# VHH binders against Salivary glue protein Sgs-5 (Sgs5): the designs that were tried, part 19

Target 1, 145 residues: Salivary glue protein Sgs-5 (Sgs5), of Drosophila melanogaster (Fruit fly) (p07701)
Amino acid sequence: GQAVQETKIEEKPVSEPEIESEIKNSTSVPSKCNIYYRNYQWALQDCVCRCFQNECLMQIESDQRKKEGRSPFVPVTEELCRSFICKKCSVGFPVVAEFPIPAPCGCNRKPGSIATERFYSLCHLLKFSAENSKPFLTYSYCWPF
Key: E = the ipSAE of ESMFold2; O = the ipSAE of OpenDDE; V2 = 0.75 times the mean of E and O plus 0.25 times the DockQ between their complexes.

## First folded at step 15 (VHH; framework vhh_vobarilizumab_d1)

Design w2 (from q1 with S58N; at its last look DockQ between E and O 0.34; V2 from the best seeds 0.00; counts 0 for: pae O 3.1 > 2)
Fold by ESMFold2, look of step 15:
Structure w2 (fold): chain B 145 residues (1-145), chain A 120 residues (1-120)
Amino acid sequence: as target 1 above (145 residues)
Amino acid sequence: EVQLVESGGGLVQPGGSLRLSCAASGSIFSINAMAWYRQAPGKGRELVAGITSGGRTNYADSVKGRFTISRDNAKNTLYLQMNSLRPEDTAVYYCAAEYSTPSGWLTDYWGQGTLVTVSS
């Protein structure tokens, strides 16, 4: 005869996510700017250092924050910004971010690709981005349900 | 330095409603995201709902359509409206927040919890 068994799996609460990266050919950022133009801008996002890919992208996000009643980014020098990078991060709400990857030639402004990477928290993302001068285009919370 | 204080828990019959509140206080520049977690007796802590400063919300499948998360940015207060409560919703409910301080620190913190008991 035939027997079918299903193993019962107890579901546990979602644990902290792992950090992984993936490459894709498009971004979720609305693009009136050249996302591959490297013209790094350093600013404080709510008193924490953030590096932007270029001025155009920083301005678009700043305008959106103003519409939402949130504080705008405060432009600063790279040197000042680095003193506002958190030394240690608590595990928090995980985020996923998109990073621009330069074209193979390394030519500024030339279209490349997009990498997607997950972080344990916004703190981890901001720290990684600022320490490595590796701006992200956008992020969103990846709630661990 | 930052404190999260939950309130609004209690004993309620199945099908009833409760509204939980979580007040955040202390040296806070901004709150980037907030969430409700719960822990049933003998179980692990699980995420119930989350909300960003921009207003995006997300819910566990088990509570969709019954629970509504909201926040009052002016009061730094998080709410959870719980309708159509079931015995399976019995748990200690915890508030969590991700915030920044004026001195440039980005951290999170958990509240002490409020007990919700749903029984006939």
Scores: ipSAE 0.584, ipTM 0.792, lowest interface PAE 1.4, mean pLDDT 83
Fold by OpenDDE, look of step 15:
Structure w2 (fold): chain B 145 residues (1-145), chain A 120 residues (1-120)
Amino acid sequence: as target 1 above (145 residues)
Amino acid sequence: EVQLVESGGGLVQPGGSLRLSCAASGSIFSINAMAWYRQAPGKGRELVAGITSGGRTNYADSVKGRFTISRDNAKNTLYLQMNSLRPEDTAVYYCAAEYSTPSGWLTDYWGQGTLVTVSS
């Protein structure tokens, strides 16, 4: 009786390549605001309608603009803001924006997730955000499209 | 009207360096971003590097680590420092700027371009 040596093929665990998600420098939204607090604010950004997740985020970004020598945001009503949505956008620089996604429970202020979306330009982002009442937290110019 | 004028292009050997400049003039209300684009012969225009008003920069993968975009706000001038130039960097380089207008529009302005030739 020939003992068939069962060669136990040790399946070398295929080390799943750690996709080092290069966490690109997510411009850390200043930790002072709850990014999941939904209290939508409307303002003009250089005469263009801008929707914000809440007043805290709007104020922080407005103050940053002042420090950069840029015009601060001008708070307005939603109705007035929407009249300043861009009708047409020129070919611009592609951008990636981060959007706060609510918690599964839908509860306000509870941590949800962040979605990242690409746009053809800042104009397209602003238009999308305002038209759909979907505020973004931050944006960056990206390569490639 | 905003005008952009590029300068600093020319012939350079592989491994050489050039510095491009873009002078902006006219009615500038607010600058959202500035960028360098390039167009090689027979190819489409592509983004090379961008800089926001806040100084955040972005680069094409092909030029990352070799090119540096910078801005002098006092001079209204954009720069592109190009190091370790390669033949594939041969292109017309264009300056671009995205501006906010008083009418509530975001508009882009382009320069006429400057030729960069990398050849032995």
Scores: ipSAE 0.034, ipTM 0.463, lowest interface PAE 3.1, mean pLDDT 85
ESMFold2 (binder alone), look of step 15: mean pLDDT 79; pTM 0.789

Design w3 (from q1 with G54S; at its last look DockQ between E and O 0.26; V2 from the best seeds 0.00; counts 0 for: pae O 3.1 > 2, unsure alone 64.0 < 65)
Fold by ESMFold2, look of step 15:
Structure w3 (fold): chain B 145 residues (1-145), chain A 120 residues (1-120)
Amino acid sequence: as target 1 above (145 residues)
Amino acid sequence: EVQLVESGGGLVQPGGSLRLSCAASGSIFSINAMAWYRQAPGKGRELVAGITSSGRTSYADSVKGRFTISRDNAKNTLYLQMNSLRPEDTAVYYCAAEYSTPSGWLTDYWGQGTLVTVSS
């Protein structure tokens, strides 16, 4: 735990939810793409709806999946994608995801920051991201040993 | 519809080895991650090892260096090589998989389990 920070807010006002998150100024995702460019793309990741920050990021991950022998993402409309959002998720293998936070001005493409958030499973992450139109940049399993 | 079938359990002496297998079958589009859990009598189920579709592995501290998880993506089969077995490894071992279906469901499925008994 000391090297990997999953920050819990120790001060807890009675009216606020308990949130496990952290903010960073950079992502662990090296990319030629602008991670702060908001041009949302909707696609199916193995028949499950996923929202991408932009086409560049979607294509990079799709190409990597092909190299690993996995199917690429299938671009679809937002309307079609939403019919492929899981209705209920089981608690499974937890994941941690990185989300781009816009610059304070809200200017598209301008560098902002990165939020890290944990989810009870990939299903929970995909559901949250698609339902709220909040794309994530990357995720990894944080096995619950 | 999706079925996970564990095999390879049995009775071994301390210090012995076993290799567990878990075959996944059914209408599966892809398997994102797989894991081995175990449950000793009267105790809760605990994670032993996990492996992603890209081959990244992780282990519980209690089994590091003794157990090796692997998978054969072509056969949709998960393995656990257990070496230097100890009496405290006695448990029913379950495999679990996170998978997607053509209908867009992303969920976990559990096998029936295979018993491993380590006693002298």
Scores: ipSAE 0.525, ipTM 0.762, lowest interface PAE 1.5, mean pLDDT 83
Fold by OpenDDE, look of step 15:
Structure w3 (fold): chain B 145 residues (1-145), chain A 120 residues (1-120)
Amino acid sequence: as target 1 above (145 residues)
Amino acid sequence: EVQLVESGGGLVQPGGSLRLSCAASGSIFSINAMAWYRQAPGKGRELVAGITSSGRTSYADSVKGRFTISRDNAKNTLYLQMNSLRPEDTAVYYCAAEYSTPSGWLTDYWGQGTLVTVSS
């Protein structure tokens, strides 16, 4: 009786390439704001239209900009803001953005989920967000490609 | 105003090597990321390699293992070492950088490009 040596093929764990997404400083959405509270705010960021999920998130980011010596956001009406949406975006650095998704019940303020979407550049993200009234929470470079 | 100036392009045989340089000048407050792009004749501009402010690097699959991006912060210079060059690497190579300014959010700057031709 020839002992068939079952060569245990050690499946080398395919080390999933650590997608080191360099999360730029994930401005950790300050724990103080409800990211699922939908009360859309519109403001200009350096003459570019920006849509925010709510005033709390807008204010926190605006305050952070001030600390960094950057211009604060300028609150405006939705109509005025949309006139400052970029018409054309040039080639840029690819980014991934996080969007708050409402709870299944559709109820405001209730926890939902986070969707991640890729964009060709920050300009494309801002354009998409403003045109569709879909605020994003944070973004990072799409790294690796 | 920030200026980027590429250099080091030229004619090289297949299997050869080139080193591109990108010198940055002007009012630079903070660099968020730098990258090399290329545009082949009749094609769109594509990302080749990138480097973050922390020094993490990434490459397009087409150049992985052949190209190396690096930065010398003291010289404000970005480099692309290109080894094992192929005819399909023929393109104008562009340097790009995202900068933070005191008055603005993020601004992107581009060089004029340098031509790399890989031909026998």
Scores: ipSAE 0.155, ipTM 0.581, lowest interface PAE 3.1, mean pLDDT 86
ESMFold2 (binder alone), look of step 15: mean pLDDT 79; pTM 0.787

Design w4 (from q1 with A33T; at its last look DockQ between E and O 0.24; V2 from the best seeds 0.00; counts 0 for: pae O 3.0 > 2)
Fold by OpenDDE, look of step 15:
Structure w4 (fold): chain B 145 residues (1-145), chain A 120 residues (1-120)
Amino acid sequence: as target 1 above (145 residues)
Amino acid sequence: EVQLVESGGGLVQPGGSLRLSCAASGSIFSINTMAWYRQAPGKGRELVAGITSGGRTSYADSVKGRFTISRDNAKNTLYLQMNSLRPEDTAVYYCAAEYSTPSGWLTDYWGQGTLVTVSS
């Protein structure tokens, strides 16, 4: 009786490729602000009108700009700000921006969702945001368009 | 007016390295973002890498891990370190800057380009 040696094929565990979660440097909006709190603020960003979701977000970004050696935001009235909306944008660097979407109930401060939109340039984003009173939370340069 | 002048282009073998420079001059009040674009023969101009005034960077997928964009604000100079160059990287490379005018307009300026040829 020939003992059939059952070659136990050790199934090498297929190491699931660690999906290196590309840490999309989601510029994590600092957790200190409620991104769904709508209290729109208006300021000049390098003499261009900028709309913010609320003062907390505006201040955090302004402070970050200072740390980077950039000009802080200059708070202004909505009316004055709108006079500094860019009339013309050149072909620039494509950007993706995140916009806070209100909760289905429309209630202020309640968690909603985040929409991501692509723009031809930072100028186009700023223009869109200011003209439509739609503040964005963050933006990043993207490839491709 | 802002002037951008690229330098550092040339012929390199596959796997080689080059460093491009872009010197910005003129009435510079505020440059928000600088970037490198490239245009290969018979193709459209495409973004290669961008850098904000705060140092945030972005790269095309085709150059990610091989190219590094950096900026020296004190010298008003932009750099592109290109490593592990491939024949498909052959293009005219253009420097671009997004500039804030005193009137509150964002405008872009372009250099004349520098040719990078990757060939054996």
Scores: ipSAE 0.064, ipTM 0.504, lowest interface PAE 3.0, mean pLDDT 86
Fold by ESMFold2, look of step 15:
Structure w4 (fold): chain B 145 residues (1-145), chain A 120 residues (1-120)
Amino acid sequence: as target 1 above (145 residues)
Amino acid sequence: EVQLVESGGGLVQPGGSLRLSCAASGSIFSINTMAWYRQAPGKGRELVAGITSGGRTSYADSVKGRFTISRDNAKNTLYLQMNSLRPEDTAVYYCAAEYSTPSGWLTDYWGQGTLVTVSS
């Protein structure tokens, strides 16, 4: 049928917290880029703010999206991007993401470590990443089967 | 506004087959991940199968080998082929999807559901 649904976001009971993280030495991201090089790139992913660790990583994902026939990332300033952060996220399809952790010295480009963290949805991941200027390297769906 | 409309439910004998469809319509910029959920009477909603925009699939153990999820990205349509149906598969089946809209929202939407009854 022909149904009209309002766009307001309905909050759901929290079923799983996003508080767990795991530190490790390596990532599943292909090694064409220096994943510890902090040169943040801000772009819109399908009209939603996305922060990338650097241009190399953004370009790799952009190329994959082109092969899939998906819309390209739209480069924007950080200020403009922050106005495209989702205001409210509902519980959705959970994801796990890998984040680069800088070396203790804080030196750019120097190898550090990788943290993994789970989120209630891609919306939660994108919101967290953009709000905190913490780009993730990759994510995957962690289906609760 | 966005709508998900399920179809294909009905009454079927044990061992039979059904194909569920879910059509997405409205002001959609892109569709990412889609899934089927089900809810049996008096029970909680459970995830049955999911499929990413790239075509990777995942299934609940209870349906592996019997159900097949697929999607037609050109038509924004999700399918669930349900074979070797059992009385335990009786439930309302819901389509769910991750959408973005031109207004910059990324959210998930649920349809109204379609009833599948498997009985002698």
Scores: ipSAE 0.371, ipTM 0.704, lowest interface PAE 2.6, mean pLDDT 82
ESMFold2 (binder alone), look of step 15: mean pLDDT 79; pTM 0.787

Design w5 (from q1 with G50A; at its last look DockQ between E and O 0.50; V2 from the best seeds 0.00; counts 0 for: pae O 2.4 > 2, unsure alone 64.4 < 65)
Fold by ESMFold2, look of step 15:
Structure w5 (fold): chain B 145 residues (1-145), chain A 120 residues (1-120)
Amino acid sequence: as target 1 above (145 residues)
Amino acid sequence: EVQLVESGGGLVQPGGSLRLSCAASGSIFSINAMAWYRQAPGKGRELVAAITSGGRTSYADSVKGRFTISRDNAKNTLYLQMNSLRPEDTAVYYCAAEYSTPSGWLTDYWGQGTLVTVSS
């Protein structure tokens, strides 16, 4: 018997214009919002306090909720929002969330990194995020099959 | 309070079908996710299928292609269509849900269960 081998050839562009572009992250969230821009927005998500990284990200998720037939977020002040943080959470459907971590300098808008963290329920995630003023970018259920 | 009531269990031959229902009642603002669990005699409870408010579904490998989870958001009712049933599907099936309430509580609720027996 004979062996056969497949070789891939890389393509190179004709020209490469010089540009100082914003560094993008591998997060699943938005290509056009700056996920490192801290402009905290406080809102109620179904009567439970939620802190958003910025207005752009809040609007994107609000639009997604509308597609799902769910209520939009209700903007509120931080002070009012904190009175709607769950005091006690039961273990429930676990979630994993992505958090933007600032660049080491702490400079606003400057690209940093993405941290992921697992929570025992959406209640635990929302409580943690609101209490610590640490907005998450996205979450998903990590179903324990 | 929120209550979950399962129904539709029973005795069926291998290869048969059953449709389970779970009706949610009480003061609810929004349903974030719902799931079916099962517990066979002498075993732990295991997740069978889950569905989010947006309709995204997930299934245990043992039931993929045979079971279909669905929900009627207007009636707050969860369904599990079980086809091609096998003896190893014999278990008490439990409904679970994650709700937000108008009073600002985000909580999880469990039903009482419905028995499915697959045997000749």
Scores: ipSAE 0.656, ipTM 0.836, lowest interface PAE 1.0, mean pLDDT 83
Fold by OpenDDE, look of step 15:
Structure w5 (fold): chain B 145 residues (1-145), chain A 120 residues (1-120)
Amino acid sequence: as target 1 above (145 residues)
Amino acid sequence: EVQLVESGGGLVQPGGSLRLSCAASGSIFSINAMAWYRQAPGKGRELVAAITSGGRTSYADSVKGRFTISRDNAKNTLYLQMNSLRPEDTAVYYCAAEYSTPSGWLTDYWGQGTLVTVSS
């Protein structure tokens, strides 16, 4: 009786290529700042309260405004800033804004995710951001939602 | 106060091109963004294209790749280049500006509109 040695072909687990979903960081945010570093800064944007994720992001945008011939941001305390939150917003241009979401661990500076939210206008965005202490990274105009 | 005056509307055949202009006057230095809107017969007003003071542009999906918004700051003029026009692009086109008041309020200014008709 010839013992047929069943050669157990060890099926090498085909390592599924980790589709590195290139999260195309479509964030037009300058690569010089850590967008997940939470050190909230408060400033006036044309006499309207603006909350920033950190000083680096605030400064970059402020410098960009200067280059465009616009007024730079005016750093202020949170308390003073909140007194300049718009009470009412008129009908304006609808906008989509990007918000940094913390990492699951809640750790500062660690990469999280980006959430996209729609607003009726830039005024509504600024009001929401300031009232809730939720800084946005960037925004674009869009229609319809 | 900001005044906006549109021009360049008219009759064009499908597949044709048209360039709209919007002349801005007044306190234009506090404009945050400008945009083109349109309103077709029996429809609501919709955003077509927008441009920020920094030159960032956005477009409605329906016009993306066909329309181009631009601004000449020296002439205080906003433009909308419309290519590959379609009958569904028929509308009154409005120029708009988002303006920051000295009090910190954002307001919008509108032109009177210019009619664009795309028909064979």
Scores: ipSAE 0.143, ipTM 0.562, lowest interface PAE 2.4, mean pLDDT 86
ESMFold2 (binder alone), look of step 15: mean pLDDT 78; pTM 0.778

Design w6 (from q1 with S100Q; at its last look DockQ between E and O 0.34; V2 from the best seeds 0.00; counts 0 for: pae O 2.6 > 2)
Fold by OpenDDE, look of step 15:
Structure w6 (fold): chain B 145 residues (1-145), chain A 120 residues (1-120)
Amino acid sequence: as target 1 above (145 residues)
Amino acid sequence: EVQLVESGGGLVQPGGSLRLSCAASGSIFSINAMAWYRQAPGKGRELVAGITSGGRTSYADSVKGRFTISRDNAKNTLYLQMNSLRPEDTAVYYCAAEYQTPSGWLTDYWGQGTLVTVSS
C-alpha cells in the first residue's frame, strides 16, 4: 500500500494590495474647524454679503484676510446681510466652489461629503451662497469651465 | 476705476516668442484676479491664462506648457510670456481684471487689446 503523500499545498494568502486610497485631502480647509458643524454665520466681505458654515471657519478666513492686508469680515444679522447681496454680476472669471453636504442621517457635526459646483464668477458664487443660505468652504478659479 | 493698457504684441514667426505686458492703473489694490483673453478672427473671446491675487495660476489646455502668466505687484504690471508660438495663437490679446468696487460689488475691466500675429 503506497502511502500517497498528500502534499498540502499551503495556499499562501495573496495579500490583497491595500489600495491605499490616497484620499487626496483636496480640502484646503484648515483642520481646526469642523466643516460639518452647521451654525450659519453672516458677515460682510467688503460690503458684500457672505454666509459661513460656522464661526470657526469665518474667523480663520477673516484672520487670513488680515494677514494679507485685507479687511476682516464684519459680522451682521442675516437680514442686514441679505440687503448687501449683489443684484447684478458682470462677466467674470469662472470658479469652482466646495460645499459641505450633511451626513445621510442629517445629524449636525457628523461627517458628510463635499460637493463641487461651478460658477460663472466669484460674484455669482457669493450671490448664490447668500441667496440660498448655502455656505461654501473654499473656491478656486478654474479652467475649463 | 481701473485702467488696463496692453503692450508687446506684434508679428512673430512660428516657434518664436513674445512677452505681453498689461499696465494697471487706478485702484489696483482691490483687484481679485487678472487674466489674459484672446480673440481670433471670426471666433469668440476665450480665456488664455488667469492669476489670482494670491498668485494661483490657470491656463487653457491649448497654451499649457507654452505660456506663463505672472504679475509684478511693484510695477502694477501683468505679463504673458508666450513661447513656441503657433499660427493658431494669432489673435487680439486682452488684459482683464476682476475688481471689487468700494460698494463691495465685483466688476471686470478690460484693456483695448494688442494684436499678436504668428506667420511665416
Scores: ipSAE 0.192, ipTM 0.604, lowest interface PAE 2.6, mean pLDDT 87
Fold by ESMFold2, look of step 15:
Order: C-alpha cells, then sequence, then structure tokens
Structure w6 (fold): chain B 145 residues (1-145), chain A 120 residues (1-120)
C-alpha cells in the first residue's frame, strides 16, 4: 500500500456512471483503532449482513448507534451472515467508501493504504463488502448536484 | 410496498414561503437517505436537496440559504422549508427515498409530486 497518483494525460474515457476508486495513505475515520488489524466480525445491521474490519471498529459504530437510538448489531457467524446479503440492488443515491488495503507484505496490523470506491447505492456497497469479505471503514453520500 | 406522498404545494407570491412534506408509509425497516427533486415545465429533473438518516444535509447552489431540508425519523417524514421564493422555483417537487423493507432494498421511489407555482 502506497499513495498512487495517476500521471497519465488522459480525459476520462467513460461518461457513464461507474464505480471509481482511488488509493490514499490516510482516512477520514478518527483512528482510536488499528484500521489495518484484520479480525473480521460478522453481524446483522438492520437484518443485512455487515462485515467489520475488527471488534474495535465495530464497537465504535455500536456506541454511535446507541447514542442515535438505532437497533443494535446482531453478532452472527459468517455463514449465517451471507444468507442476509441483498440479492438485488436498484440504483439509488451514490455513496463513496474507504477500504483498508493491507501492507505489501500482507502482515496483519502493519500500516497499508486506503482505497476509495464509489457505489450506486448503500445497498451496492453492503453487498460488495459482504460478498468479498472486504469491510469498509466509512462511507458518505456523494449527492449528484 | 412503500408509498411516498408529497404535499404542501400551491400558489405563492414572489418572496413568499412554503413548506413541503413527504410522508413515507408501508413496511419500512429503515430509511437511509431522502431527497427533494424538482422539474420545471420542459426541463429535466434536478436534485434540490438531500439528507441522511444522521441528519447531514446537502443543497443545490441555486437554493442554498433559502431552502432547508429536514426529516422526522420517528414519522418517516421529509420536509422542505422554502423561503424567499422566486418565479424560477416554479416546478413540480418530488420526494425520493432510499429505504429498506423486510424483503430487500428499494431506492428512488418517486411520489406523485406537488406543484409549486411562484407568481403574482
Amino acid sequence: as target 1 above (145 residues)
Amino acid sequence: EVQLVESGGGLVQPGGSLRLSCAASGSIFSINAMAWYRQAPGKGRELVAGITSGGRTSYADSVKGRFTISRDNAKNTLYLQMNSLRPEDTAVYYCAAEYQTPSGWLTDYWGQGTLVTVSS
């Protein structure tokens, strides 16, 4: 993992909506936890399968949901979780998410980099993340004004 | 099935105010985000404002400072307070939502629209 800068002098070759990704060395997520520690936690978020990078990150979101009066995460096995992955997603409000990329050595806990990827909806993000065992750190809506 | 119902449109003079409402009803587990769009006669639909379940808002440049989007999560209701209305705000206003039901995810479900006319 490293910062990657696209150096080619090219126009964007596609004018249609697509998933777009970037690689960075920093995240917008406040970092009490080690975001590169892979200890996947599987849970249901409002009956939809969610994979978390580790327990520390899941706990931070759990605490925030409690403050917001939202339903708790329901810890489950990976196998059970996968039966709660949405099979169809319609195009919705686009989101952008940050994913941790492991260090080049693959060593757990060692700093790597951050990939940024865009999705056609939150459903698309959750489906992608759970199906591929690629937990995201955060997401935000990228409103298409 | 989820139903979105817009209301609050009408005829108003320039400089006036209107408050639009959009009620979401049906088997809704959660609503992740909601938005207002508008469509003037002979033009395409344009995004006016969006709001997340956590309350983060975003606005088109043309309405910043004049319009305020808000939501009541307990009632699954979206609001648009429109102040300092101008003739160019005349349009049909539509509510859209990204929501979850027990049977899956549904998004961009449009209501019937509510007409706002700004004229003397």
Scores: ipSAE 0.479, ipTM 0.753, lowest interface PAE 1.7, mean pLDDT 82
ESMFold2 (binder alone), look of step 15: mean pLDDT 79; pTM 0.782

## First folded at step 16 (VHH; framework vhh_vobarilizumab_d1)

Design x1 (from q1 with A35G; at its last look DockQ between E and O 0.19; V2 from the best seeds 0.00; counts 0 for: pae E 2.4 > 2, unsure alone 64.7 < 65, placed apart)
Fold by OpenDDE, look of step 16:
Structure x1 (fold): chain B 145 residues (1-145), chain A 120 residues (1-120)
Amino acid sequence: as target 1 above (145 residues)
Amino acid sequence: EVQLVESGGGLVQPGGSLRLSCAASGSIFSINAMGWYRQAPGKGRELVAGITSGGRTSYADSVKGRFTISRDNAKNTLYLQMNSLRPEDTAVYYCAAEYSTPSGWLTDYWGQGTLVTVSS
């Protein structure tokens, strides 16, 4: 009786390439601004109301938009800005936004934390931010929602 | 006015492939993101795949590994390569984009859709 040597083919585990979802680094808020300094500014972003944590952050983003060939922000009063809040949002692409959270003491300019929140679209984010006077620092598209 | 025109839909057998195209025309200020939606009979519209202005892609779990979204910026054309098609992929596929317009950041530009039917 010839012993058929069952050559155990060691299936080398195909290391599933870790799709490092390079969540490309959240655009680091330029270190030049205090993200916890609350001095809310209101401006129009392409005729949509946008609330900013402070003027420094607004200006930096506005300048970035200019470099990208986009329209700069148009500073306006809060009252005027709110009249340009979108009433309805269409179906969009999900986004994640970062919000500055005040320090536990509630003190202005003191380091707090950052909250990350998900929204159905950029429109929903902008609407939420403006309606609630809650500026976001940055946003990124995300999938899945 | 921005117009989106889908093409490439049709009848295909299970396991087959299709390539959808979406041609964008009109006054485009900036494209933030583009994507493909689909609506199956009796179901709601769902996002299938998206691509950001930076070229980052994302897919619904149901199509991951089978579908590939790509964009040719020079041609203002979005593509969806669909491989290993299944009957459950049967739907009207819609092209959508988020544009920076004088009216705001909106996803209000949609194509008319193209029908994809996967059937034996």
Scores: ipSAE 0.169, ipTM 0.608, lowest interface PAE 2.3, mean pLDDT 86
Fold by ESMFold2, look of step 16:
Structure x1 (fold): chain B 145 residues (1-145), chain A 120 residues (1-120)
Amino acid sequence: as target 1 above (145 residues)
Amino acid sequence: EVQLVESGGGLVQPGGSLRLSCAASGSIFSINAMGWYRQAPGKGRELVAGITSGGRTSYADSVKGRFTISRDNAKNTLYLQMNSLRPEDTAVYYCAAEYSTPSGWLTDYWGQGTLVTVSS
């Protein structure tokens, strides 16, 4: 077992992990949902807080988890969800996530763009997304080969 | 609280096969992803194969077509079937898992490793 710890070395600077982002016009999410509709839904994914862009997207992923035999999402209030945000994350299996970027006008539901961002682990992604109220559309493991 | 135990390593001739196992135990709610890493002496650990709970697999180019990763979600056990072994595959092989606990924590753990030596 690994313990999550922060340590600093006084003689040398500690390098911070970097997160990269990329903008594109389409997502890898196959969906009948409007991915630009902001109607945030808060739920627990295996007891960890997660924010979804909208209920349609949450339901699609919930259905996929059922097909995989995984635990369902547990809908909760934002207030309750925030008490389930991981305090610390260890470096693990990196993930890449797609985030919806609103149209320049800021109009809800209008098509915008997609940003891709890489995180050092699912824990880092979930923490970032929940803390900033910035739902991601999908993620996948970007196995570092 | 959580323990990963690798087994199945050993000495084998080039072209041979080995099957590695990794058993996970402890306070685990679910395992989201697992992977096999290897580390040659004096080198960093490198991921050679990964698998998600949904069964999707990925492989490093150096092992693609020779290694097969699989898992048994009910037993929380990970396997690596290694065929057509080469001297360059010599390393300590580590299992790693990303899992959630009943207390709502998402974290990764590493096993103690199992040595694979490929030599004539």
Scores: ipSAE 0.374, ipTM 0.677, lowest interface PAE 2.4, mean pLDDT 80
ESMFold2 (binder alone), look of step 16: mean pLDDT 78; pTM 0.781

